# Ledger of designs, part 162: miniprotein binders against a7ua95r516to809

Target 1, 294 residues: a7ua95r516to809
Amino acid sequence: ASLSLLSISDLVPDLQFIFFWMSNAIEILYFIQQKSPAYMQTIELMDDKAGSKESLLSATISANEEAMTILEEVIMYTFQQCVYYITKTLYVVLPGLLDCNPFGTEPSSEQCRRAAGVCVCAVCVMPEAVRRVVSVFQTTSDLLQQYQVHSEIQSQMFAYLFFFTNVSLFNQLIDKGPARGWFQRSRVLQIQASVKILLDWAKGAGHNHLAQKFFAKFCSTVTILASPPQQLSQMSWKALCAEHPSLKPVQLHRILTQYQLMAELGPLPIWQPSSEDEAYIYRTVDLLESFENH
Key: E = the ipSAE of ESMFold2; O = the ipSAE of OpenDDE; V2 = 0.75 times the mean of E and O plus 0.25 times the DockQ between their complexes.

## First folded at step 12 (miniprotein)

Design bg1 (at its last look DockQ between E and O 0.89; V2 from the best seeds 0.79)
Fold by ESMFold2, look of step 12:
Structure bg1 (fold): chain B 294 residues (1-294), chain A 81 residues (1-81)
Amino acid sequence: as target 1 above (294 residues)
Amino acid sequence: SKVRITIEVEGPPEIAEIIAQVIRWLAEEAGAEEVEVRVENGKVTITITGLSKRMAKYLLKIIKYLAEKYGVKVTYEIEEL
């Protein structure tokens, strides 16, 4: 059972070599892509009177394309391996965000206090549960910078990590929320505050657009659950769907059902799904999100 | 600790040679001291000298992935220097 306690720092020795090979493959691929257009332009300036320009062009293009395809497979494989190890650590630390009270006082790390004398850093003031998640993202960012991974791949990696985080938090909230008391309004407000700290980190790290895009489903869920009953009960199903397009009908229905239960608004449904959506509010196969991006 | 890796790739000669070319590029960019590629009947042999044992471990994982993806057979030997 002790082998289930993985931190990102325990994985860095393996991750650094996977990042190393990914970076090498990316550099080679972009070198070939840069050279290929220039080489093609040079060939196009040659006249065909000298013979086999078209034959040389075809052979050169085919060889480079096959090698580039293999390099793309290497990049995809190493990217997948990086994400695999990183998401294993995220899976362990993410549930703590749902149990966190960010309004409580927890001491900043002793290292941060001692090193700075007068410390003003966002990590030192974070609740421990949020700090554990941020540490995974920050370590990933540091590795990407250390190995000079191209910005396109860095963005793709954080897009997936934010996607994974959103799916993990949403699924746990929906699946475990009733038993864990996470649908109580006071708890939802604590979750909302914890997620805001995480989103502030993403903004400061230059990933605001990705975070806004990929956390939409979880943030919509928390926004609905945090709404005062008087405000939410006056909103129609159509209005809620329009305000929260990231939520599937079965998901929105489940969230509203839990909201009605925790607010003690009686057993009769308040929100009436459209006739089209009524076909979908019981599709339990669509309730939880897949960790696979389709 | 540095190692020498000898990798044998068996399969369609065209794909085996292109895989070997990519592995050569990866190893050279990584700073390998020596990379040798030999082509023989039915096999392409790649010898890479001067990578650390940990670098070689993960390069071999990449090569195994490529072997499964492209339907070629790969065997290897690691010698510590």
Scores: ipSAE 0.761, ipTM 0.945, lowest interface PAE 0.6, mean pLDDT 83
Fold by OpenDDE base, look of step 12:
Structure bg1 (fold): chain B 294 residues (1-294), chain A 81 residues (1-81)
Amino acid sequence: as target 1 above (294 residues)
Amino acid sequence: SKVRITIEVEGPPEIAEIIAQVIRWLAEEAGAEEVEVRVENGKVTITITGLSKRMAKYLLKIIKYLAEKYGVKVTYEIEEL
């Protein structure tokens, strides 16, 4: 109940402080790493009073290494906290993406952060459900930039968020899709268009490679489901496996089975799994993606 | 509102002092007006002045995490200025 009301805007105040401390910890860590050699040289240039120099050097090195280790823990903790809050917000808004009709003419009623009044930016013209998802990513990007977070950490953040998004959307589509009619061609085309908007945003934000990598499974699923029956019925199991390597055999089998039902196609011998894959198509444990394997 | 935070770290001196040093650096980078570290009888006391209440609260969350991670005891007091 309480999660349904959570927006990214509600979390921004808390996220700001987490990003602040994360950025500070990173800056301190880099500072220590850069200054450590100079500090060691300074100790080395000191007069060797009765072997105290070597002991001081050793103690200083050890203390700095431990301090850096602690800073890394701070960075990791704050990173995890950011991810935790952001993914909670994604969890709330992602189901709306699957139900979205992006071909509707309803403009987003929410104002862009970048403009007062009527904004015609790419985000403002998005369907509301897509805009809500994009808003989470954009807010994350804006915060990362605002606090000048190191590029590697930014990449890791987006990698995880895209991973989470893919897993969430894929699992929902596979699990609930048949019951919700998301496997119907018209609905699939809507989903495909919505995902394209998201991917276009990611491309514009400089995260094209990450988006392509981490959305591969969901995109493959949608691509198969969006394929015309005449085209898909000509593709063998082996060809589909090769075309969609991100899908496990059990996943591909489920998708094709549901496609057959939706398209009122009889059993297609060419979609029969290979002898090698036959044992794997029954591994229902591998059907849904895990959030733990990042 | 600005706050004064007094943090006490109890544990092995080597760990407590290093934690205190890291906290000092974090506070200084955050724009604290004053940061004092005192070591007495194996107890490290850090006094941070000039952070906002919200910043201080999140710093304390970080410190609590570190305390749990390294097995040190941390106590703190916050005074509003």
Scores: ipSAE 0.742, ipTM 0.931, lowest interface PAE 0.6, mean pLDDT 90
ESMFold2 (binder alone), look of step 12: mean pLDDT 84; pTM 0.816

Design bg10 (at its last look DockQ between E and O 0.77; V2 from the best seeds 0.75)
Fold by ESMFold2, look of step 12:
Structure bg10 (fold): chain B 294 residues (1-294), chain A 81 residues (1-81)
Amino acid sequence: as target 1 above (294 residues)
Amino acid sequence: SKVRITIEVEGPPEIAEIIAQVIRWLAEEAGAEEVEVRVEDGRVTITITGLSKRMARYLLKIIKYLAEKYGVKVTYEIEEL
């Protein structure tokens, strides 16, 4: 009924039809691309007005470029619809990762409990909040494989889902972290452990490169916040920028400010922004990430 | 559970006919029992028989998207079989 009650399993009946039409359109596009050069040259040299079937075939092949463009639009539209529904479920489950304690987990799945009280599968040992996120990714992977979606489209879909996940987690941490206590060191270490479980899933699923690329901003944030004061206080602004190139100056500045508050540190000269970055550390419009790729 | 969809596409003839052909390909690949395309004075009519109701509804969403994108008018009727 409400968005907070939706699970990915509730959306599968609708998603399967969207995945079907996307895969269907992809197959047709590749078939036409395979046949187009030979048929186009032969048909363009013939007068085919003598027969209705030959006339229709000629019109279809001569319009081949426009038809492929329309098929590309169909693929784009269905892809966007898949991503829209999947990210609605991600949006609901992702905040739980920031409140999760992965060190106190116990199996809660009935299928795991039916395994005679001893189960070591990855699903059984995951915290519930992490399991909910992994379930979205795994269901997506299963649908893509069920409909034999081309591997390039599968990669593009996970690239976007990881991008969306990174933006959602980063924005919530930065925006709501002070009020929710997420910058406390014990909490940051719990968040770091939960993210590692997600990254391990992505690696096992064959998406390690995409996860490393698209989680970089959130992972950098958590890495900085989890660093011991002895280590972090010895790293200059320029060294931090070089180690964490995914962070904009305003974002790094905000992270260090929160770190100072939690560690009860005063301003550190070594963290003074470089002269070229000084103009950017207060650009509030750049603090949070956009859900648009650009 | 299976339906017949009748779709009328009105607009520039070249684009309406190409859209109709793409819809025909989509329906045929999806396993429609019959797909008929008729071109009559300024209107293209596509009749698709044998898709499930849910499958047809998502195809219609695709068709409506294309209609808006390419500036053609689409009307349709769904008949239960």
Scores: ipSAE 0.758, ipTM 0.942, lowest interface PAE 0.7, mean pLDDT 83
Fold by OpenDDE base, look of step 12:
Structure bg10 (fold): chain B 294 residues (1-294), chain A 81 residues (1-81)
Amino acid sequence: as target 1 above (294 residues)
Amino acid sequence: SKVRITIEVEGPPEIAEIIAQVIRWLAEEAGAEEVEVRVEDGRVTITITGLSKRMARYLLKIIKYLAEKYGVKVTYEIEEL
C-alpha cells in the first residue's frame, strides 16, 4: 500500500489492540512490583523447615524478577509498535505542514468528533494541513487515555513523537527549503504560524514542556529565518549561537548562508564563525538530524 | 467471534514456564474466560479461551517476539468458537 494513502484513522483498529496489550502488561508489571514485598513476607513467616525458606525465597525472587523482565520486554515491544505505526502517519502528513498557508481561508472538512454539529473548537478551525498533524497527536492522546496508559509511558511516547516531528521538519526544511522556496520570508512566516498552532495544541494537551524541548531546533531555525534582515544582520555569530543553543555550528552556518542568499545580503563579517567553530561548520555529516539519537 | 488458542512452548523449562506465566497473566487481564497451563516433559502448553480473534492475533505477535527474544520454540493453533 502506498504510504501516501495511510491515515491515522486507518491504523486506529490495529493501534487499539497494541495499546490494549501494552496497557495490560504495564498493569501486570505494577501489580507484581507492589505485591512482591508481601510475597516475600509471607515466605519469611513460614515455619523454617531446615533451610528451605532461603531457597524458596531466592527462587521466588528470581522467578518474579524474570517475569518482570519479560513483561518489560512486552511493554517495550508494544511501545515500539505503536511508535512505528504513528510515525508512519506523521511521515505522510508532516510535509504538508511546510506547504501550509494558515492565513488562507481553507474550508475545514472534518468536524470535531466530540461535536454533534458544526464545531468551532481550536482543532476544527485549524488549517487542514495543521489539523492532519494535530489529528495524529490527538488520536494518540485519546488512545493513551482510553486504555489508561501510565503517565510516564504517555510522556515517553509524546517525547519521541515530538522528537520525530522535529527531526523530520528540520531535515526537510534544511534539505529541500531552498528548492521549494521555504526560506522566503512570506513562506517562513506561514511555517512559523503553523508551528505555533501545533505548539499551542501541545500546550493545551498538557505537553508544553516536552514540545518546547523537542521542537527547539526547528523553532530556532524558523525564528532565525523569520527575523527581519535589519535585525538579524546586527546579530553576531556568538550572539546567535547563544540565543539558539539547540543548533550545531554547521546548522547555524547553513541557515545563515541560505538567509544571506535569499535576502540578497553581501557577506556579513559579523556572521563569521569563531575560530573555535570554524572547524565544525564544514562537518556536513552533522547538518541533518538523525532519528537514531533518541 | 471468540477463539480458543493453544500455545506450545518448547525450551529450557525455567524460561518456558516463566513465559507461560506471563502469557497467562496477559490473557487473564485481557478478560479470557479460561486460561490453562500444562507442563509436561519440558513442554509447556497454554490454552486460552474467550479472546476475540483480533486480540488473539496480537497476543500471538507478542508471543512470537518473546520466542525469538528468548530462543524458545512456539507453536500455536487457533480454533474459532
Scores: ipSAE 0.732, ipTM 0.928, lowest interface PAE 0.6, mean pLDDT 90
ESMFold2 (binder alone), look of step 12: mean pLDDT 85; pTM 0.825

Design bg11 (at its last fold request DockQ between E and O 0.86; V2 from the best seeds 0.79)
Fold by ESMFold2, fold request of step 13:
Structure bg11 (fold): chain B 294 residues (1-294), chain A 81 residues (1-81)
Amino acid sequence: as target 1 above (294 residues)
Amino acid sequence: SKVRITIEVEGPPEIAEIIAQVIRWLAEEAGAEEVEVRVEDGRVTITITGLSKRMAKYLLRIIKYLAEKYGVKVTYEIEEL
């Protein structure tokens, strides 16, 4: 147990053993599941003249099921412990993504800058804040592979980590964005570039589908905020909802309000919520996302 | 360094024995050099030899979690080899 947390690398000496026991329990559960049907078949092929065949089979099945239940509990506990420590690290490093300047270059660094727009080459420049987040994801991937964790569990873990990242970034942006100036267009473009670096990592690591699914809310938010006014002002409320289904009405309303303020636009009739959504744009309880979504 | 862990599980015998069986499976799959289980009325004693000290630490955390979850009492001793 660590009383102070410095980085994901400081956790690995302890965390690796939690991964080990999780993988160990998964292997045992899988073995028992493969053996249980064969064992039951063997018992049923025994002579049915002996009494208590049904009782013996029932008792064997019940004991095996209870042992498997306990193994599932071990897997769940160790999985939750892994996620707890990893997300504790993520919580500390994620806010830096919103403050970093991926375009912060000296004159000699301009070679990696693209002429068409804001773009950061992952090879030439990865901002320290982005690198810290990627390091957490990469370390997690390395541990999962080192201990040969089943692919289903690997997917579940990254699904949760991406979900956690999305909620953390979205909530920080919505809650602190006005005070921190994060809705200014230059900052939105910087955030967009940082998110692209994260998405590139996820794609290269084989998690593109999970990242697309679980980053949807934050990515939609940044996409809207980065859109040119001429393009965005032509999209109706219904069109925006259809293009960005991950955003709740109160969230989309708040994003458009911040966009209007920073772009110095007056109210736009085309952004009036639909009749159905009008009731929901004031539900401030739905503005921020929960980290415990099941 | 390698250790020997002696774990005593006290509680309803049916659940204590099943927990002990799961602990045996975990330890054997982990490559423990020796695993011994002794069963007496309401008490199950598990001795695991040959795990590293850090492996044993996290196995014991799992065992303590199970004890809390299933309402059994667990005590243990660790001997360095």
Scores: ipSAE 0.792, ipTM 0.952, lowest interface PAE 0.6, mean pLDDT 83
Fold by OpenDDE base, fold request of step 13:
Structure bg11 (fold): chain B 294 residues (1-294), chain A 81 residues (1-81)
Amino acid sequence: as target 1 above (294 residues)
Amino acid sequence: SKVRITIEVEGPPEIAEIIAQVIRWLAEEAGAEEVEVRVEDGRVTITITGLSKRMAKYLLRIIKYLAEKYGVKVTYEIEEL
């Protein structure tokens, strides 16, 4: 099947087994961690026949530690497999978010219309491109809840998915944005509205802090690009750095340069990098985000 | 359909036994009807009965991953019940 036809719903039948085994491994690990002290106490209370108690205790501790290590490997493997499949679906749907017009009256999804007529729920009023992205996150949330996955692992999974989403969207916007017209004010405002819908969903799902943290770079980029020329031209390099600390100097410089070109602004001395940052604005290796940093 | 899986683990006894124990725990937590572990001369045999075919297949993928990571040899047979 072409990558373009892959939906998260198509992966659910396989993902459910990965989530099942991941959850089971986590529960077993937790159980061993909680009971380990009680087992040690039980061995300590046994009669010390011929010095074998200390050796038995040491052997039991070592065996449990090794078993826990293997369980951690199972958890890590299953977690990575989940993330791998989910991120594949995100990879397919994320480009649509940048091309989306959220101000268009798209008809409500066929699924909600069949059940209740005209559904005006937050999901049904979402543009299709935004809804596809939200559907990946919602399906992930539903699977995590269905299999009662430990809250820490849930947080780690969403952290990674938001990280991946931010890196993907940021890199696409910086690299392809000028050529695709995504730096045009009208398009930027559409992107900003689409991202707001996604962030509002994340807030409603209880992931507000994670979303704010991991989308900071993309949101900062969109915020700068969405700013009116009259407002942005009054902001110094230092002020912009302070307001958008998630952006590296090279990234901010690139954004401002592209903004200047798009808005047909002459050179703005107020946007001149500080002497301290001047050496960093030419580090093109730092321009795009890496997927390996998480 | 339910399956019976027989898994043989060959390798250093300490690693093979610990892997077998983890497999046992995973199978028991998954609701296996019966789990037997036999240790003979550095070979560990695990027999799991009562898992669904799909659950069992994914467990085998996990076991294969562990085998590759820890340098143990794993063989298995699946029987449909």
Scores: ipSAE 0.742, ipTM 0.931, lowest interface PAE 0.6, mean pLDDT 90
ESMFold2, look of step 12: ipSAE 0.778; ipTM 0.949
ESMFold2 (binder alone), look of step 12: mean pLDDT 85; pTM 0.823
OpenDDE base, look of step 12: ipSAE 0.721; ipTM 0.923
ESMFold2, fold request of step 13: ipSAE 0.790, 0.780; ipTM 0.952, 0.949
ESMFold2 (binder alone), fold request of step 13: mean pLDDT 85, 84, 85; pTM 0.826, 0.809, 0.829
OpenDDE base, fold request of step 13: ipSAE 0.740, 0.737; ipTM 0.930, 0.929

Design bg12 (at its last look DockQ between E and O 0.88; V2 from the best seeds 0.77)
Fold by ESMFold2, look of step 12:
Structure bg12 (fold): chain B 294 residues (1-294), chain A 81 residues (1-81)
Amino acid sequence: as target 1 above (294 residues)
Amino acid sequence: SKVRITIEVEGPPEIAEIIAQVIRWLAEEAGAEEVEVRVEDGRVTITITGLTKRMAKYLLKIIKYLAEKYGVKVTYEIEEL
């Protein structure tokens, strides 16, 4: 399929086999790890010369270690292949989160008006853009569960997927935000609501700690942009750096510059960078994040 | 459909034999009907019968990765049953 038609459902038939071989290799690795202690116990029961027994035990451990190293390479390779294909899908669907309205066209829809007497309903249906991203995460979770992948490997995969999501959203917001109007307060609130849906999914899936960790940069950005002007203008640069350690000086400076413009707080800079940060606030090479931190 | 794959691993005997053993384990855990390993003159030949064509294709991608990583030469043939 072309990139313009790429969806997670189109990749599932291929992903199933990659997940199969990954799970297969993991099971073998754990079997060998259990067998290695038992095999060494059998060797220790043999009545051999001390040198012969020590030499045999060393050779057996070395052979198992080499086989386990190769299995670890298989697991790493299949893991990377899964992540590669899944992130290609994420790359296509993530930009829509910045353009969507999770509140719908009107706060009170016909569904909400008709149900107002019997339910607590003031929120419209999930936007298609958010649903597409959630679908990628949910499909990944379903595959990991289907093949009974160990929880540590599941955590590593979602750590990378959340990292990728954070980098992709942050870079697009910073790079395209001015031209696309994404720094307007109404748009920031819409983006914040969309991200909350993703965070709620992650919490319900048992990945809350990973989402909190790896979405930190994008969430910090949105939190700053959503802050009331009276409150934010009273915070010092040092305080903002302390509250948002995930943001580099150039990133924080860019966010605050756009905030000041959109909040119409005048042309004079409000936040004074610390003396040690002044060398870094104009380093545009550090503005965007790299996808290669994992 | 089910296939027979024949894989030849050529390289340092110790590494080639360990790679072949890992491939045997992978195929056996996957439920292959038959796995034959032959070692002759510094070459290791692995014949795996009874995997589906899709399973075999992704196994071969793994094998090609290992060949590149460990500096061994791998050739293979797929025969549909």
Scores: ipSAE 0.744, ipTM 0.937, lowest interface PAE 0.7, mean pLDDT 83
Fold by OpenDDE base, look of step 12:
Structure bg12 (fold): chain B 294 residues (1-294), chain A 81 residues (1-81)
Amino acid sequence: as target 1 above (294 residues)
Amino acid sequence: SKVRITIEVEGPPEIAEIIAQVIRWLAEEAGAEEVEVRVEDGRVTITITGLTKRMAKYLLKIIKYLAEKYGVKVTYEIEEL
């Protein structure tokens, strides 16, 4: 009950401090890395009183390396904390993305009503379920920019968030999709439209490459499921494997099996796995994606 | 509101001093008005003045994490200024 009410806006006050300290730690680390050579040179220029110079240099180097290691730990910790809170929010809102109808006239969200003017921003015209997901990413982007977090760390953050989102959506679709009717063509088209809005946002935010990379499995699954039976039934197992290399054989086999059941297609010999893949289609442990592989 | 935080680090001197140095840098970068580090009898004391209560509280979370990771004992006090 309490988790369903958690919005990214509720976490912003705490996230701000995490991002603040993360940014500061990165700046300090960068500063030390840049200054370290100058400090070493300064020590090297000191009068060598009886071999003490080498000892002092070694001690200073060691101390700086240890300090940098600790700073890296601070950065990692704060990064992990950010990811933890953001993914917690994503976990709550992502299921709504699979259930939403982006073609329906959903009433404008109450939040857009508070601005006296109809906000015509791209986010405000989104279906509510999509808007909630995009809002998490947008808030993350805004915070990263506000605290001037290094671009590499920003990329790592979005890479992980997109990874998490893909795993979550993929696993939910594979596991619960048949029971929830998400494999029905009408529902798949809704999901496809919703994901397109999210991908368009990611493109607009400058994360197109990351989004394409990390959403590949989910997008491939949705693409297969959205394909007309007349088209998909003409594609061989090998052709589908080649077109959707992000899917493991067991995943593709599951998708096709569920598609066949949903479309009331008889057994299709053309979708039979190759002799090489036959052993892999039974690896049920590889069916769902793991969160640990990132 | 601004706070004064006093942090005591107990452990191997080399580790405690380095942790203290990192904390000092973090506090200075955060805009602390004053940061004092004292080393006495293997105990390192860091006094930070001028951070907001919320900033200080999160810094303490970081410090606690470091303490646990490096096996040092950290105690702290917060005084509202």
Scores: ipSAE 0.739, ipTM 0.930, lowest interface PAE 0.6, mean pLDDT 90
ESMFold2 (binder alone), look of step 12: mean pLDDT 84; pTM 0.817

Design bg2 (at its last look DockQ between E and O 0.89; V2 from the best seeds 0.77)
Fold by OpenDDE base, look of step 12:
Structure bg2 (fold): chain B 294 residues (1-294), chain A 81 residues (1-81)
Amino acid sequence: as target 1 above (294 residues)
Amino acid sequence: SKVRITIEVEGSPEIAEIIAQVIRWLAEEAGAEEVEVRVEDGRVTITITGLSKRMAKYLLKIIKYLAEKYGVKVTYEIEEL
């Protein structure tokens, strides 16, 4: 119950401090890495009083390496904390994306009402459910920029968030989709439109490559489900595997089986797995994606 | 509001000193007005003055994490200025 009320805006105050310390730790680490050679040279230039120079150098190197290791731990910890809070928020808002009708006149969000002017920004014109998801990513982006977090760390964070989002949406669609009617063509088209808005945002934010990479499974699933029966029934198992390499055989088989049931298609021999894949389609453990494999 | 935090690190002197150095750097980078590190009898005491209460609290979370990871005992006090 309490998690449903948690918005990204509620977490911003805490996230700000995490990002602050993460950024500072990165800056310090970078500084040490850059200065360490100069520092070592300074020690090397000192007069070797009775062999103490080598011992001092060794001790200094060891101390710096350990300090750098500790800083890396700080960075990892703060990074994980950011991801933890952000993914909690995503967990709450992502189901709404699957239920969203982007073609419907959803009432303008109350948040847009507070601005005396109709905000015509790309986010404000989004369906509410999509806007909520995008808001999490946008807030994350804004915080990363505000605290001038190193670009590599920014990329890693978005990679993980997109990974998480893909796994969450994919697993929900595969597991709950049939029961919730998400495999119905009309619903699939809604989902496809919603995902497109999200991908367009990611493209605009400079994360197009990451989004395409990490959303591949979910996008492939939606693409298959959005395909007209007349078109999809002409595609062989091998052709579908080749077109959707992000899907495991068990996943593709599940999608096609559910599609067949939904479309009231009889058994389609053309969708029968190859002899090579036949053993893999029964690996139900591989059906859902794991959050741990990142 | 600004705070003064006093952190005591007990354990392996070598690890404690390095942790203290990292904490010093973090505090200095954060704009602390004063950072003092004292090493006495295997105990390292770090005094940080001038951080905001919220910044300090989160720094303490980081320190706690490090303490747990490295098996070092950390105690701390916060005084509001």
Scores: ipSAE 0.724, ipTM 0.925, lowest interface PAE 0.6, mean pLDDT 90
Fold by ESMFold2, look of step 12:
Structure bg2 (fold): chain B 294 residues (1-294), chain A 81 residues (1-81)
Amino acid sequence: as target 1 above (294 residues)
Amino acid sequence: SKVRITIEVEGSPEIAEIIAQVIRWLAEEAGAEEVEVRVEDGRVTITITGLSKRMAKYLLKIIKYLAEKYGVKVTYEIEEL
């Protein structure tokens, strides 16, 4: 049972039934909501006999509302089950994004790198690790479309999946980055290219707004780490906060500390936190993000 | 691979009947061949015939969730046809 949750393709046979029941419940709820006035009209066409019309109307309204509440619970439960199983798969595959190389050693990729000097090649190879993550998102999109799930619910699902992805990648980078060498500039550029592939998928799937909102913290982190030392060393703490509002002071401070170690820089006065932020840069409790929604 | 599920819901008669009505709607919309609801002495029995084994598995998970949420006791039997 627990073994079948490792790959999204192994989960599709089970996930499709959870999506089916969610979509089934949504359709019934919308049908009842559209037909509720018709039921009330039927009762109003009856003659009133010693208040029986008023009693029947009240009982019918109460029963319908209780049934719709239960249907809403079914929808919420099935949604949560979908998200639970999908994020369990994401949790397993996401760390690989930090270890992979999207720049191929193939002749076309190598020639592009040489022709453009030391700049990042625009032609990216999709590593297996990135493909596994994209496959989870694409499979989710395919299931939502197959069952014609309401667009609001589709947006809510991808909002949570992108939130989960951002938290997982950010926490892994901050927590394991020093030991894994992920703060080296060449590695950061590889990570940046891999994230670009995910962002391109999200844009093509119609989720650009959600991706920009929910990947902001991780993308800001990678942008800072990818910056050349000559450029970054000229940006003040206040300027960095303004350019990267998604980062908490403790997070920005940790990122700059790792950057200093990677670039073999000493402490820089220009990166001194503002007096307002000084109290917060050592709050280790705020360093890692929670997987729970706001 | 079609099954018959017999579900007994025990608890508050009003909530058990409303849960049974919702389960009937879900099963009928899903294409069940037959759905029967019986109310006897504060117990509600739902018999659903003609769902696939996998459809029934996940419907039962939904029913168990509702049972916990609304404080009713649910027991069930599955018969392969």
Scores: ipSAE 0.747, ipTM 0.944, lowest interface PAE 0.6, mean pLDDT 83
ESMFold2 (binder alone), look of step 12: mean pLDDT 85; pTM 0.820

